# Designs tried in a protein design chat: miniprotein binders against q9h3h3. Part 277

Target 1, 235 residues: q9h3h3
Amino acid sequence: EDGFTAEHLAAEAMAADMDPWLVFDARTTPATELDAWLAKYPPSQVTRYGDPGSPNSEPVGWIAVYGQGYSPNSGDVQGLQAAWEALQTSGRPITPGTLRQLAITHHVLSGKWLMHLAPGFKLDHAWAGIARAVVEGQLQVAKVSPRAKEGGRQVICVYTDDFTDRLGVLEADSAIRAAGIKCLLTYKPDVYTYLGIYRANRWHLCPTLYESRFQLGGSARGSRVLDRANNVELT
Short names: E, the ipSAE of ESMFold2; O, the ipSAE of OpenDDE; V2, 0.75 times the mean of E and O plus 0.25 times the DockQ between their complexes.

## First folded at step 22 (miniprotein)

Design hR25 (at its last look DockQ between E and O 0.89; V2 from the best seeds 0.77)
Fold by ESMFold2, look of step 22:
Order: C-alpha cells, then sequence, then structure tokens
Structure hR25 (fold): chain B 235 residues (1-235), chain A 80 residues (1-80)
C-alpha cells in the first residue's frame, strides 16, 4: 500500500540529510581505526531512528566514509535550481541533454553508483569492502543507508566527482568490482537528486545513465557497463 | 584494419559527425575514432555517438581512453 511521489521522496531525502551522519573521515582519522569503526557500526545493525539494541542511540541519516583526497564541492546548487525553474517556464524542451548542460554550467557534476542489498552479512561485507577502497584511495567517498524499522533493502552510494568524465565513472565501477561486489549497479548524476527528479517523473527523464553487471572474464574491468536508453556499451 | 578518424572541436556539428559514424560503420569500417580536447568538444563527441547509436539501431561499443589530455572515443558495432 505504500506510495511514492516526488514530494514524498524529497521529504524523506531531506529528513535523512538533516539527521546526524556516522562518518569515518580518513582526512582526520588514522586508517588503522577503520576496522574497529566498521565493526562498531555495521549498516545492517545501525537503525534509522536509534531502536533499542542498536549501536546508535540517536537517529542516523547516513553512514559515510570520506577518503583522504575528498574535497567536497557541490557546485552552484542555488544557481542550478534557479536556472531549472527558469527552464521549466521557458517552453524549451526538457531533455537529458539540457539537464547535462545545466549541470555543467553550474558545476554540479558529481554522480554516484548505487547498489541495493538486504540487511545482513552481504550488505556489511560489501560496505566494508567499499569503505576500505575509499580509505585506500581507490574511491573518494561513499555512504550507506541505515536499517529501516520494517527491514527492506538498503542502498550503498559510491560517488564520482564528474559524471561527464566517463572514464572516471568506469574506473569507479572497476574499483567496486575489485572489492568483490557482484550485484547490479546503477549510475545516477547528482543533478537529478538536487532537482528532485526521480524515476516516474513528469518529464519522463531516466535519471539512471548506466547499468553495470558483473561479468566473469571478457573485459579488463570485470563488468559490462551499458547505457540502455541509447543502446551503447562503454568499455 | 579500417579505422575512420575524426577530430571533434567546439565548432564541430554533432549531427555531421554522427552521419560520418553511421556511414562508416554501415560501409564496413571496423572502427571510428573520435578525438576531442576540452569539455565542449568532448560533449559534442558524446552527442554524436548518441545520435549515431539511435540511427544505427544496433548496440555499439565505445572504448574510452585518455591520451595527452585528449579524450578518445573508439566506436565499433557489437559482435554477435
Amino acid sequence: as target 1 above (235 residues)
Amino acid sequence: SKTIEVTVTEETSPEEVAERIVKALKEGAEKVRLTAYGREAIERAWDAIIIAAKRLGYRIVVTIEREDGKTIYTISLEKE
């Protein structure tokens, strides 16, 4: 019976972003402390609202790891949002190309590989592998959602700094696979998130640029990366 | 092997490059290589690839490399 709307999705995202985050920041924390931190806060046990028996006593919006080279830069998000409002009233077509140009113009270039896993050993193992890759410098920043009260899948987000740098996006996919992750990955630029554009949006835009599927042999990266909307494989 | 080379600049028409990609691959070229320097040229090259993919109707494979600060897209038809 649960419904999802753009307004509901935006409200949930804002609430999670506003709640406290559990962060391992490699810029200020020695790498030798990572294993203890991972053991203390496994994502399958950290709860969204701090349930009894959880390792957290307060709400947690996200669990995150920042790499040593992480330099946060969201770009001109306010300018992007203003230009988006102007575009909607202009009568100009709203297409993936116009969204990409808005992102470029306002320097809102980050994007993320996403994976969805049920709570349990596989989720915690995948997160640990990603976190180590971030601390070791193969990836720059990642986050994972905490466990919801009713269960359900959780999401790991692995960020890249420029979705138009398609080599960089492929390199991040390769680093994820090198961490032993075999599940389906999807890639979404942050511009869609900042503008509140989700699947089933009124413009029929596809916020997912790429799918990555694990592939035994056959490519140097160990996966097959497709732009399904355009029927293009990237290698 | 037969490879068609195209340099893409900020003044290049993506539609014209797409036409060259489609023609070359339909006429039996094994690969088309697009070389682009700078963000505008790189995005024009990508637009050309997307236009070409839609016109061809077959899955294409794009190999992406960086050499001397340039982005190189090598385009071929998927085998099988």
Scores: ipSAE 0.781, ipTM 0.924, lowest interface PAE 0.6, mean pLDDT 88
Fold by OpenDDE base, look of step 22:
Order: sequence, then structure tokens, then C-alpha cells
Structure hR25 (fold): chain B 235 residues (1-235), chain A 80 residues (1-80)
Amino acid sequence: as target 1 above (235 residues)
Amino acid sequence: SKTIEVTVTEETSPEEVAERIVKALKEGAEKVRLTAYGREAIERAWDAIIIAAKRLGYRIVVTIEREDGKTIYTISLEKE
């Protein structure tokens, strides 16, 4: 278990969100250029701070691919945060249902499948598969963290527009599996990130809603998706 | 019957639906199919599934389908 607290990883992710991104935007760039872009910026070689000999000379927060149907809509994050502070002050019980309602009310509905991979060929190959799936319209948007100085695991994030749309979450899992990804996936709504709700939080909220495990010969999806909080398998 | 059909509306109690799910599965139904129209009914159906899962105390399997503006949840027990 990489000794970084979930809070440190979140702070690093937030700092990375503010640095420049390397983006392939399928809305403005022909799909035929994707392979050249992937070869130019393999995630295992792109460095967080633009180290000498890296493909990037400047700091990079994320490497991202935007699909044709991608529309950035973060909702009312400020209103969400204000409502969350008011809720904490009220002393009302806070449940996963409470967070869901806050997210719906403020239109902060995005969520992501997460996979953690060591730097190297497997990461770059996984990213290439995801990037292709995004450009082909099977997924809307994905990002991958650049290589850190410490050589820790890199994260690929595959977004869905609505974490409350369970079918959409499952469809994204299927598309990830179709891209050849076999590792463990976890699904996290962005609302939990915006509200600073991490592992071992004081409200005992699990920020991971779903876990996907690869399965040979089983479901048409090639995975089992588990609702961890409710012990429900989604197929 | 091997499959029990339940329609969930905005007025349907999640607890009542949960009781129907639990009863059907305990009585040997292979599947329970919930049909829900609209966002509120879809969530009520899901709430019912969660309640039923808790009451059963073992893992259930849910298939989700979307057709003609309706969401269909098909519930079954995990086969050992």
C-alpha cells in the first residue's frame, strides 16, 4: 500500500488539475492523428514536472483525451460546497443518499472509473486502448496521470456524465473491458472529491461506489460490478 | 411463477416493493423484474432493491435494462 494517504493523493490530483494538460481533442483533431499523439506522449514517459529527456519540457498535470460527444459540465460546485458546509453545521445525519441528493440538486453528477498501473508498457498499452475507445465514441473522456519522480503508480480515469445512471456506469465498464483492460476498477463520483470525502472520513462514507473485477467466460461485459455498500452485483 | 413482475411508480413505497422482492425470492421465484418509469420511480426501485438486499443478508444480482423510457431491474439470487 503506497504510504500516501488518500488525502495526499487528492491534494496532488487537485494541484495537477491546475497545471497544463496534454490533450487530444477528437472534436478538433482527426482520429487519424491519435496514434502519432500516443507515440509522442506515452504516459509512462511524460513526467509531472518536465524532467530532462521527457517528451514534455514543461509541467503536465494530466494527459487527456476528449471524445466527440464530450461537453465539460462541472455543475454548481460552489453551491454544492456551500450546501455541504450548511449541512455539516445543521448536525443532520449525513448518508450516501444525502450526498446523492446534493449532487443532483447542484448538477455535480460526473464520476469516474479508476485504474492504477505501474509505469511501463502495460500502462501505455492500457492508455492507448482507452484513448481509442474515447475517439471511437465508446467513452466520453479519459485522463491519465503523468509519471511522478517517485515512480509510483499512475492512474487512468475514465469519466461518465452521471454517477446516478447505473446503466451508464456499467456501459463504461464494458467499454473499458472491451479495450482489453483486465485490472481492478473502482468507480468514484466527483462530488466526493469536491467535498473532500476520502477514505476513513469522519462520516464513514465510502467514496468508492462500485468495484469491477475482470471475469473470463461469464457475463457479456467480461466483468462483475459490485455495489460495495449494498452488496449488490450489477450485470 | 419463475419471474415476478412489479411496476414501480412515483407513489410506490420502496419498503412495500422490497417486501414483495423478498417474499418472491423466498417463495422460490427465480427472478423479480421491476419496471420503473421516470427518474423518481427508477430511484424508488433501486431503494427497494437495497432494502431487499439488506433484509436477505446475501448478495443479489441485478440486471439493468433501458427500453422505451423505462428502466427494468431484473433481480436474482447469486448462484453459488
Scores: ipSAE 0.673, ipTM 0.882, lowest interface PAE 0.5, mean pLDDT 90
ESMFold2 (binder alone), look of step 22: mean pLDDT 85; pTM 0.830

Design hR26 (at its last look DockQ between E and O 0.82; V2 from the best seeds 0.68)
Fold by ESMFold2, look of step 22:
Structure hR26 (fold): chain B 235 residues (1-235), chain A 80 residues (1-80)
Amino acid sequence: as target 1 above (235 residues)
Amino acid sequence: SETIEVTVTEETSPEEVAERIVKALKEGAEKVRLTAYGREAIQRAWEAIIIAAKRLGYRIVVTIEREDGKTIYTISLEKE
């Protein structure tokens, strides 16, 4: 399918980021209000542009839940982007290690577990479980895309604060599984997103660091986490 | 031996540690344990692991633990 080129997806992501978000902020809102909020704004019914019959009358870019410990700090994104431009013209090799060092230098360390689900009860149920885990403190921040007119798959993003802290990434995977989620998860550092590096990029970089697959009766964690690029299983 | 122990510091060469990991596992060690304290040492230990994984050509399993502020990577070959 040519309709989902990297350039097109990047433009849609930027537009969504700039539209209003529906946010439950546990730092200012009692946890007892969460279930009512979830019932009012299920992601399968909140529409991207405020379609007739939607719970929202205006565009919604994202639906998000902020945990008690959420501290918004994207780091030095402007410095990161400037250094990236300089690197591209320097003749130095562009590798996953180069990207990691840029992210460390500019403190752009966040990343996210991603899951893709079709609209409907399964999506809404998964989101509710994630949202409760965030409000209860097992996860720090998550967002889910609203429904598109096409009714295609939607994405839940569960953030971690430091992709180089692999134990923290695994702990987030464990919390997601404890919420009853069995689908495939993929992990992507935000540095790739801020630099516009997607699957079909000119450097052949892989923006996905890890895959998590649900595993019945396997590990105590309940999933198998693989770094496929390096052929390493994390436990 | 059953387990080979390596301490990784901010001055440790990831390439040298990777060589030790590969040698130990090829010679029949069941596990290699890397201990690292602080961000730089932790990243150097991980760099050593991915270098070793590439050289071995087989999937390795890394168990990650934190104990007394230290990060412990325990490395073994996948049995399956």
Scores: ipSAE 0.688, ipTM 0.902, lowest interface PAE 0.8, mean pLDDT 88
Fold by OpenDDE base, look of step 22:
Structure hR26 (fold): chain B 235 residues (1-235), chain A 80 residues (1-80)
Amino acid sequence: as target 1 above (235 residues)
Amino acid sequence: SETIEVTVTEETSPEEVAERIVKALKEGAEKVRLTAYGREAIQRAWEAIIIAAKRLGYRIVVTIEREDGKTIYTISLEKE
């Protein structure tokens, strides 16, 4: 949609992971400081490279909020990558089930809900709602991309610890909806990112496991979550 | 409308559970409830749901609940 390939967007995201992050860490910073921090660093104004007049003078890869229960555990990403290379050379069939088993074996279980929003008030408001939900312990960790020079859509990522825990994935969706977000959400495991599996990959693997659509008045969760691979609706 | 209850254990065949789900829904059951105890049974229950969904050829709705160390899957047909 935005003219960039999924591979280009992924490469940009990986490069951003290596730049400095603006972080609010609820484990070390009082929750009462969150509103001041959000006002200081609104995502629509924070620029990727620290443009003149932006809140940041230095490059920023991501703006992030860590909850009280956040523990960074990426698992054995190197072992995962080695096993993936060995699997490719073996000529064995590669399925979503294969990737799930690789992820479990190497403890690379993190995944994220993704939303794409244009820069502006709606983005900043959505981010503030997510950040509050993280600090209040309804979510563990979230990040948002800074404003790019091209003025493209920014992405908010809301993480879950285990993409194989369907209930945990659904609970995070519910918390996002409770924060007032009504846009389309897509859920992607990090294992697909680490293995370079993007849209239109040679294995025809869909990196999006779930889609969440906002629903008025229907479910207690305020959304319908579609398991895309299995054509199952989760409520 | 009748709810069919199925307990899934570590020894339960996903294919057999899938057949029960499909049969119940085709026979007009409003809901099928799977109760699974433990990680292996939870996985087997999900596998059964996936098999059943494929066999039915249309979208099913699944509610997931955790209670007292068990996971409960409630399966129904999508109402148009």
Scores: ipSAE 0.579, ipTM 0.866, lowest interface PAE 0.6, mean pLDDT 90
ESMFold2 (binder alone), look of step 22: mean pLDDT 84; pTM 0.813

Design hR27 (at its last look DockQ between E and O 0.95; V2 from the best seeds 0.76)
Fold by OpenDDE base, look of step 22:
Structure hR27 (fold): chain B 235 residues (1-235), chain A 80 residues (1-80)
Amino acid sequence: as target 1 above (235 residues)
Amino acid sequence: SKTIEVTVTEETSPEEVAERIVKALKEGAEKVRLTAYGREAVERAWEAIIIAAKRLGYRIVVTIEREDGKTIYTISLEKE
């Protein structure tokens, strides 16, 4: 277990969101250029701070691919945060249902499948598969963290527009599996990130809604998706 | 019946649907199919599934399908 608290990883992710991104935008760039872009900026070689000999000379927060149907809509994050502070002050019980309702009310519905991979060929290959799936319209948007100085695991994030659309979440899992990804996936709504709800939070809220495990020969989707909180398997 | 059909509306009690799910599965139904129309009914159906899962005390399997503006949840027990 990499000794970084979930809070440190979140703070690092937030800081990375503010640095420049390396983006392939399928809305403005021909799909035929994707392979050259992937070869130019392999995630295992792109460094967080632009280290000497890296493909990037400047700091990079994320490497991202935007699909044709991608429309950035973060919703009312400020209103969400204000409502969350008011809710905490009210002393009302806070449940996963409460967070869901806040997210719906403020239109903060995005969520992501997460996979953690060591730097190297497996990461770059996984990223290439995801990037292709995004450009082909099987996924909307994905990002991958650059290589850290410490050589820790890199994260690939594959987004869905609505974490409350369970079918859409499952379809994204299927597309990730179709891209050849076999590792463990976890699904986290962005609302939990915006509200600072991490592992071991004081409300005992699990920020991970779903876990996907690869399965050979079983489901048409190539995985089992588990709602861990409710002990429900989605197929 | 191998499959029990339940329609969930915005007025449907999640607890009542949960009771129907639990009863059907305990009585040997292979599947329970919930049909929900609209966002509210879909969430009520899901809430019923969660309640039913909790009452059963073991993992259930849910298939989700979307057709013609309706969402269909098909519930079954995990096969050992």
Scores: ipSAE 0.733, ipTM 0.909, lowest interface PAE 0.4, mean pLDDT 90
Fold by ESMFold2, look of step 22:
Structure hR27 (fold): chain B 235 residues (1-235), chain A 80 residues (1-80)
Amino acid sequence: as target 1 above (235 residues)
Amino acid sequence: SKTIEVTVTEETSPEEVAERIVKALKEGAEKVRLTAYGREAVERAWEAIIIAAKRLGYRIVVTIEREDGKTIYTISLEKE
């Protein structure tokens, strides 16, 4: 290993999940407090481990916004993981269809649009737009990584509740674009995350279902959403 | 303009629907509309769409709508 392998990145993601999160929860916090919270905790300045000069003195794994209607619905993750182990020993082929069926069977249907941005104004502005869309009800839940010591790109995750509902996934893309986001977006079902399946996995599965590219004019949603593996554009 | 309408159910062959999509578009239909009710039919319609896209060898554009509990896929060829 050289420190940035898929296994190393997975371990860092799991550690971040287990550390404290900074959360604006619209279910318990008035919407009028959002702008002050965003100004206090810009993701380009909130540090992963709470270094001096940061707004946070303690480690932060994620910065998140929960919408008014957010209800946690991770599904039967333990059953999913057990069925995954059984599938691997069964001799049945492991395919995207097999993963989709496991996700459906165990009700692990959530997924997320991802965007990667360098620290700075563009990241903070994009996050603020997403956070407002969540509090206003156009999106249900989003999170952003804090600034890492090495200063690499940060990620914003915008969740949807059912990756098999392609219209719902497109509607989330549209809400992201309406917030002024113009960068590349990629969509990943949570089933791949819970099973530890990343780009360079031994089953050669592609965890990215869709990519969205901003397109000024000429489309109903202001973007071009592609299922590149199947050569289909979704609108 | 011509629009070909196909209803997809849980019993429908995705391969047969894909052939109908390909034939219609090659014969000059502007759009093919698939109507599906329920998760099984919706996924079967999608399967037909990806088979059709592979057979055509040209990118297709799929508009997705939901109306009265049904999913409607409207399929056309990508234009330059």
Scores: ipSAE 0.658, ipTM 0.894, lowest interface PAE 0.9, mean pLDDT 87
ESMFold2 (binder alone), look of step 22: mean pLDDT 85; pTM 0.825

Design hR28 (at its last look DockQ between E and O 0.89; V2 from the best seeds 0.79)
Fold by ESMFold2, look of step 22:
Structure hR28 (fold): chain B 235 residues (1-235), chain A 80 residues (1-80)
Amino acid sequence: as target 1 above (235 residues)
Amino acid sequence: SKTIEVTVTEETSPEEVAERIVKALKEGAEKVRLTAYGREAIERAWEAIIIAAARLGYRIVVTIEREDGKTIYTISLEKE
């Protein structure tokens, strides 16, 4: 993405996080209610601020599905942010390795596979497949952005609990593909989001660790997963 | 198939393992398998792979498995 400031992106993410969410929580809601819920709140129709004609009358920051085994733990985000500020003034090199170590030290280990789709039936269908995979236990937790007033692409985020558990990250990719998703996926650790480090950052860090491309018949996982920065394929 | 086995611990030097990976693959080994248990060892193994990839100049293919609580990274060069 071009020149969008890290400060602005972080502020927008915080605002969405602070607004109400529409949540299907499999820990407290019978799985048989999922299809009705999906039909009531398709992400292409749920609006960010409750526009006339939408199914929601109040602002919605995110639409989310929590799986049976979902146990939220963002880690020591405040300590992470303090250590990040200290690192920036220390004169030590800022590298992907130092970010990974900060994430490990502060137990801010979650990350997410992302896909970007235009509003419409393709987005709603993809979300429904992901939501079912979460409720069935193949994925832990996922969210999708509501429709913005100006239009544009929406994002589905499929979370994993530990970006350093690379097999777990690949297993999540496989579950996404098994849900019928064929578009490009990118994987980003949450540490970059919490620190406001986006693609056009001044340290030239790459917040995207992996790209996943659908590969019909080519691998057991249904995709080709690449760490392009290090020129490594993961299988 | 020629496969070189390396056990990685929390005391293992990633640089030394990377040297072993590079040497083995350049000398015709088909695969190098790194076995690691626990976060520190797993991250040292991954660091070794990244160092090796930079030195080799060809795409590395890493197969990731979990067996008996251990992480196994199996490394080969991408076929032409």
Scores: ipSAE 0.780, ipTM 0.928, lowest interface PAE 0.6, mean pLDDT 88
Fold by OpenDDE base, look of step 22:
Structure hR28 (fold): chain B 235 residues (1-235), chain A 80 residues (1-80)
Amino acid sequence: as target 1 above (235 residues)
Amino acid sequence: SKTIEVTVTEETSPEEVAERIVKALKEGAEKVRLTAYGREAIERAWEAIIIAAARLGYRIVVTIEREDGKTIYTISLEKE
């Protein structure tokens, strides 16, 4: 486990969100150009700060692919944050249900499947599979972190529009598995990120709602999705 | 093997549904199927599943299906 605190990783992710993104937008770019774009910007070679000899000369926060149906809607993040501060001040108990209700009220419903991979061919191949699935409309949007100077693991994020739609979350897992990805996946709502709720938070909230494990020959979905908090397997 | 059908509405008590799930599974039902229409009923059904899972003390398997504006949860015990 890379000894980075969840807070450090979050700060790095926020800083990366502010830097330029390398984007393939399927709404404006023909799908036939995807392979050339993937070859030009393999995630294992794209560097966070535009190191000499990298495909990018400028800093890159994320490499992303937008599907045809992608519509950026972050909801009312400011209202969410204000309501969260008020809730903390009220001394009311804070539960996963409380966060869900806040997210619904402020329309901050996005979530993501996460996979962590070492830089190299396996990462680039996984990313290519995800990017294709996005362009083909099986997924809406995905992003991958560029290579860090320290050579740590890169993260692929595959988004869903609504973390409260359990079926949609499962469908995205199925699409990821169909793309040939066999590693462990974890699902996190964005609301936890916006509220600064990380691992080992004072409320003992787990920011990971689901864990997906690859399964050979078992479910039609090619994986087992576990709700860890409730000890429920979803199929 | 017997499937127990339960319709969940916005007025349905999650606790009562949870009791029905637990009872059915303890009595040897192979599956419990919850049908819910609309967001509130879907969440009440899920809450019932969570409560039932906690009461059973072991992992349950839930299949989720969407059909004609309804969500169907099919609950079964994890096969060893």
Scores: ipSAE 0.740, ipTM 0.912, lowest interface PAE 0.4, mean pLDDT 90
ESMFold2 (binder alone), look of step 22: mean pLDDT 82; pTM 0.796

Design hR29 (at its last look DockQ between E and O 0.83; V2 from the best seeds 0.00; counts 0 for: pae E 1.54 > 1.5)
Fold by OpenDDE base, look of step 22:
Structure hR29 (fold): chain B 235 residues (1-235), chain A 80 residues (1-80)
Amino acid sequence: as target 1 above (235 residues)
Amino acid sequence: SKTIEVTVTEETSPEEVAERIVKALKEGAEKVRLTAYGREAIERAWEAIIIAAKRLGYRIVITIEREDGKTIYTISLEKE
């Protein structure tokens, strides 16, 4: 869709991870300040490189909100990468189950719901809803990409602590839907990112585990979640 | 009965559970409810569900509930 390969988008995301972040941390900042912070730094106006007239004068990699219960735990990413290299050298078959087991063994269990939105009011409104849900404790942590110079879609990432906890993944989807978001959501474990496993990889691994579609009048969750690997729907 | 209950333990074979799921649904059960306690039993239950889904050849809908350290999977068949 966007003329950039999944690898290019991943490289840009990794580069953005190294730049300064605009963070609202609910652990140290009163929830009453959230609305002022959102008004000051609307994602559609925050620019990746601090363009003239933007709310930010310095480069911004991500805009993020941390909830009260947020504890950064990336697990043993180095051990994971070493084990992945050893596995590739062994010539053993690589399956989604193999990656799951590697992730569990090295405690690299984080994953995220992703939504892509064009810059503008809809993006800023979606972000405000997510940010509020994080501050209210319905979600742990979320981030949104700043506006790129070339334009294009911005991404909101809503994290869960464990991609193997299907209920937790579903609860996060429900919270996102409760925040008023109706677009397509895709869920990706971070382990796939750390191992450089993108779309069209040589192992034919799909990095998207789940897809959430909004449903009117359906289950109490307001969405259907498709497990893509197993072709089952979760409600 | 409209709902068949299956308890999954750490010793339960996923294949055996899958056979029970498939049998129940073929016999006209509307739902199969799996109860699993602990991580290993949950994984076995999930594996069983996946095996059953493959054997049935159609998409199944799964409801996941967590109660008092239990994970309950309710399987319903939706024919597309």
Scores: ipSAE 0.366, ipTM 0.762, lowest interface PAE 1.2, mean pLDDT 87
Fold by ESMFold2, look of step 22:
Structure hR29 (fold): chain B 235 residues (1-235), chain A 80 residues (1-80)
Amino acid sequence: as target 1 above (235 residues)
Amino acid sequence: SKTIEVTVTEETSPEEVAERIVKALKEGAEKVRLTAYGREAIERAWEAIIIAAKRLGYRIVITIEREDGKTIYTISLEKE
């Protein structure tokens, strides 16, 4: 709901990267095992730190599903970070175009659709739909945050391999909608995450490229997608 | 039907294509279709569309499709 709430959840997600992940890897695990895995580890019950009564006894940073065709490629993140530092000291303007070019130059092109849901049946149902879409090959990789110690909304991230490929990003949105997801989606390139650029940043960059809103009837993809930077509608 | 077809290449001027988009839509064309092959041509077509959108008061709708390895942008005015 609150734009600052979404940034807070993203920052907490970055802190979780270093803890163990619970992963269903379709590259090494038969698809027939997915339903049992989903039942064992519902994201509304998996706790960040392994609270009593949780299905996990140790900390969990993320719950993830890797598709059969998933080929990890973070690109030249070290070079990206070095170039970013050089750019900041150069006096050259920092713009969305400059950041896009850095991402292209260093092959850090992945991005993600994000959705935020409260713990409970809706979250677990949404995650199950996304996980099935990944295992079935409609999406390549997704993750969901575990339940926070004090509660609060959780995030599902659905990745795409190239944020500059507008059709690919829209196809992922369509696959998410086909899984029955009706909430607001926002799209953020991973370059912003690797550089620690969130909504309240000193460069006034907007890390959200697209918003997707569920659209009843008359739409082939089931959503209305707004390109935030250019203020145009995609269908 | 009044559909204007434009092929965009790596050497195409985005400003020239934008002028064609704006002129066509203001003169009553229902759609303008841009066909682009390859990353550079695809971006030049997008640049042209954004220039045109600004000139048209941001009242356009863009459809993106792939046909035989080519990217097709279809631009129309927002319905009232």
Scores: ipSAE 0.577, ipTM 0.843, lowest interface PAE 1.5, mean pLDDT 87
ESMFold2 (binder alone), look of step 22: mean pLDDT 84; pTM 0.818

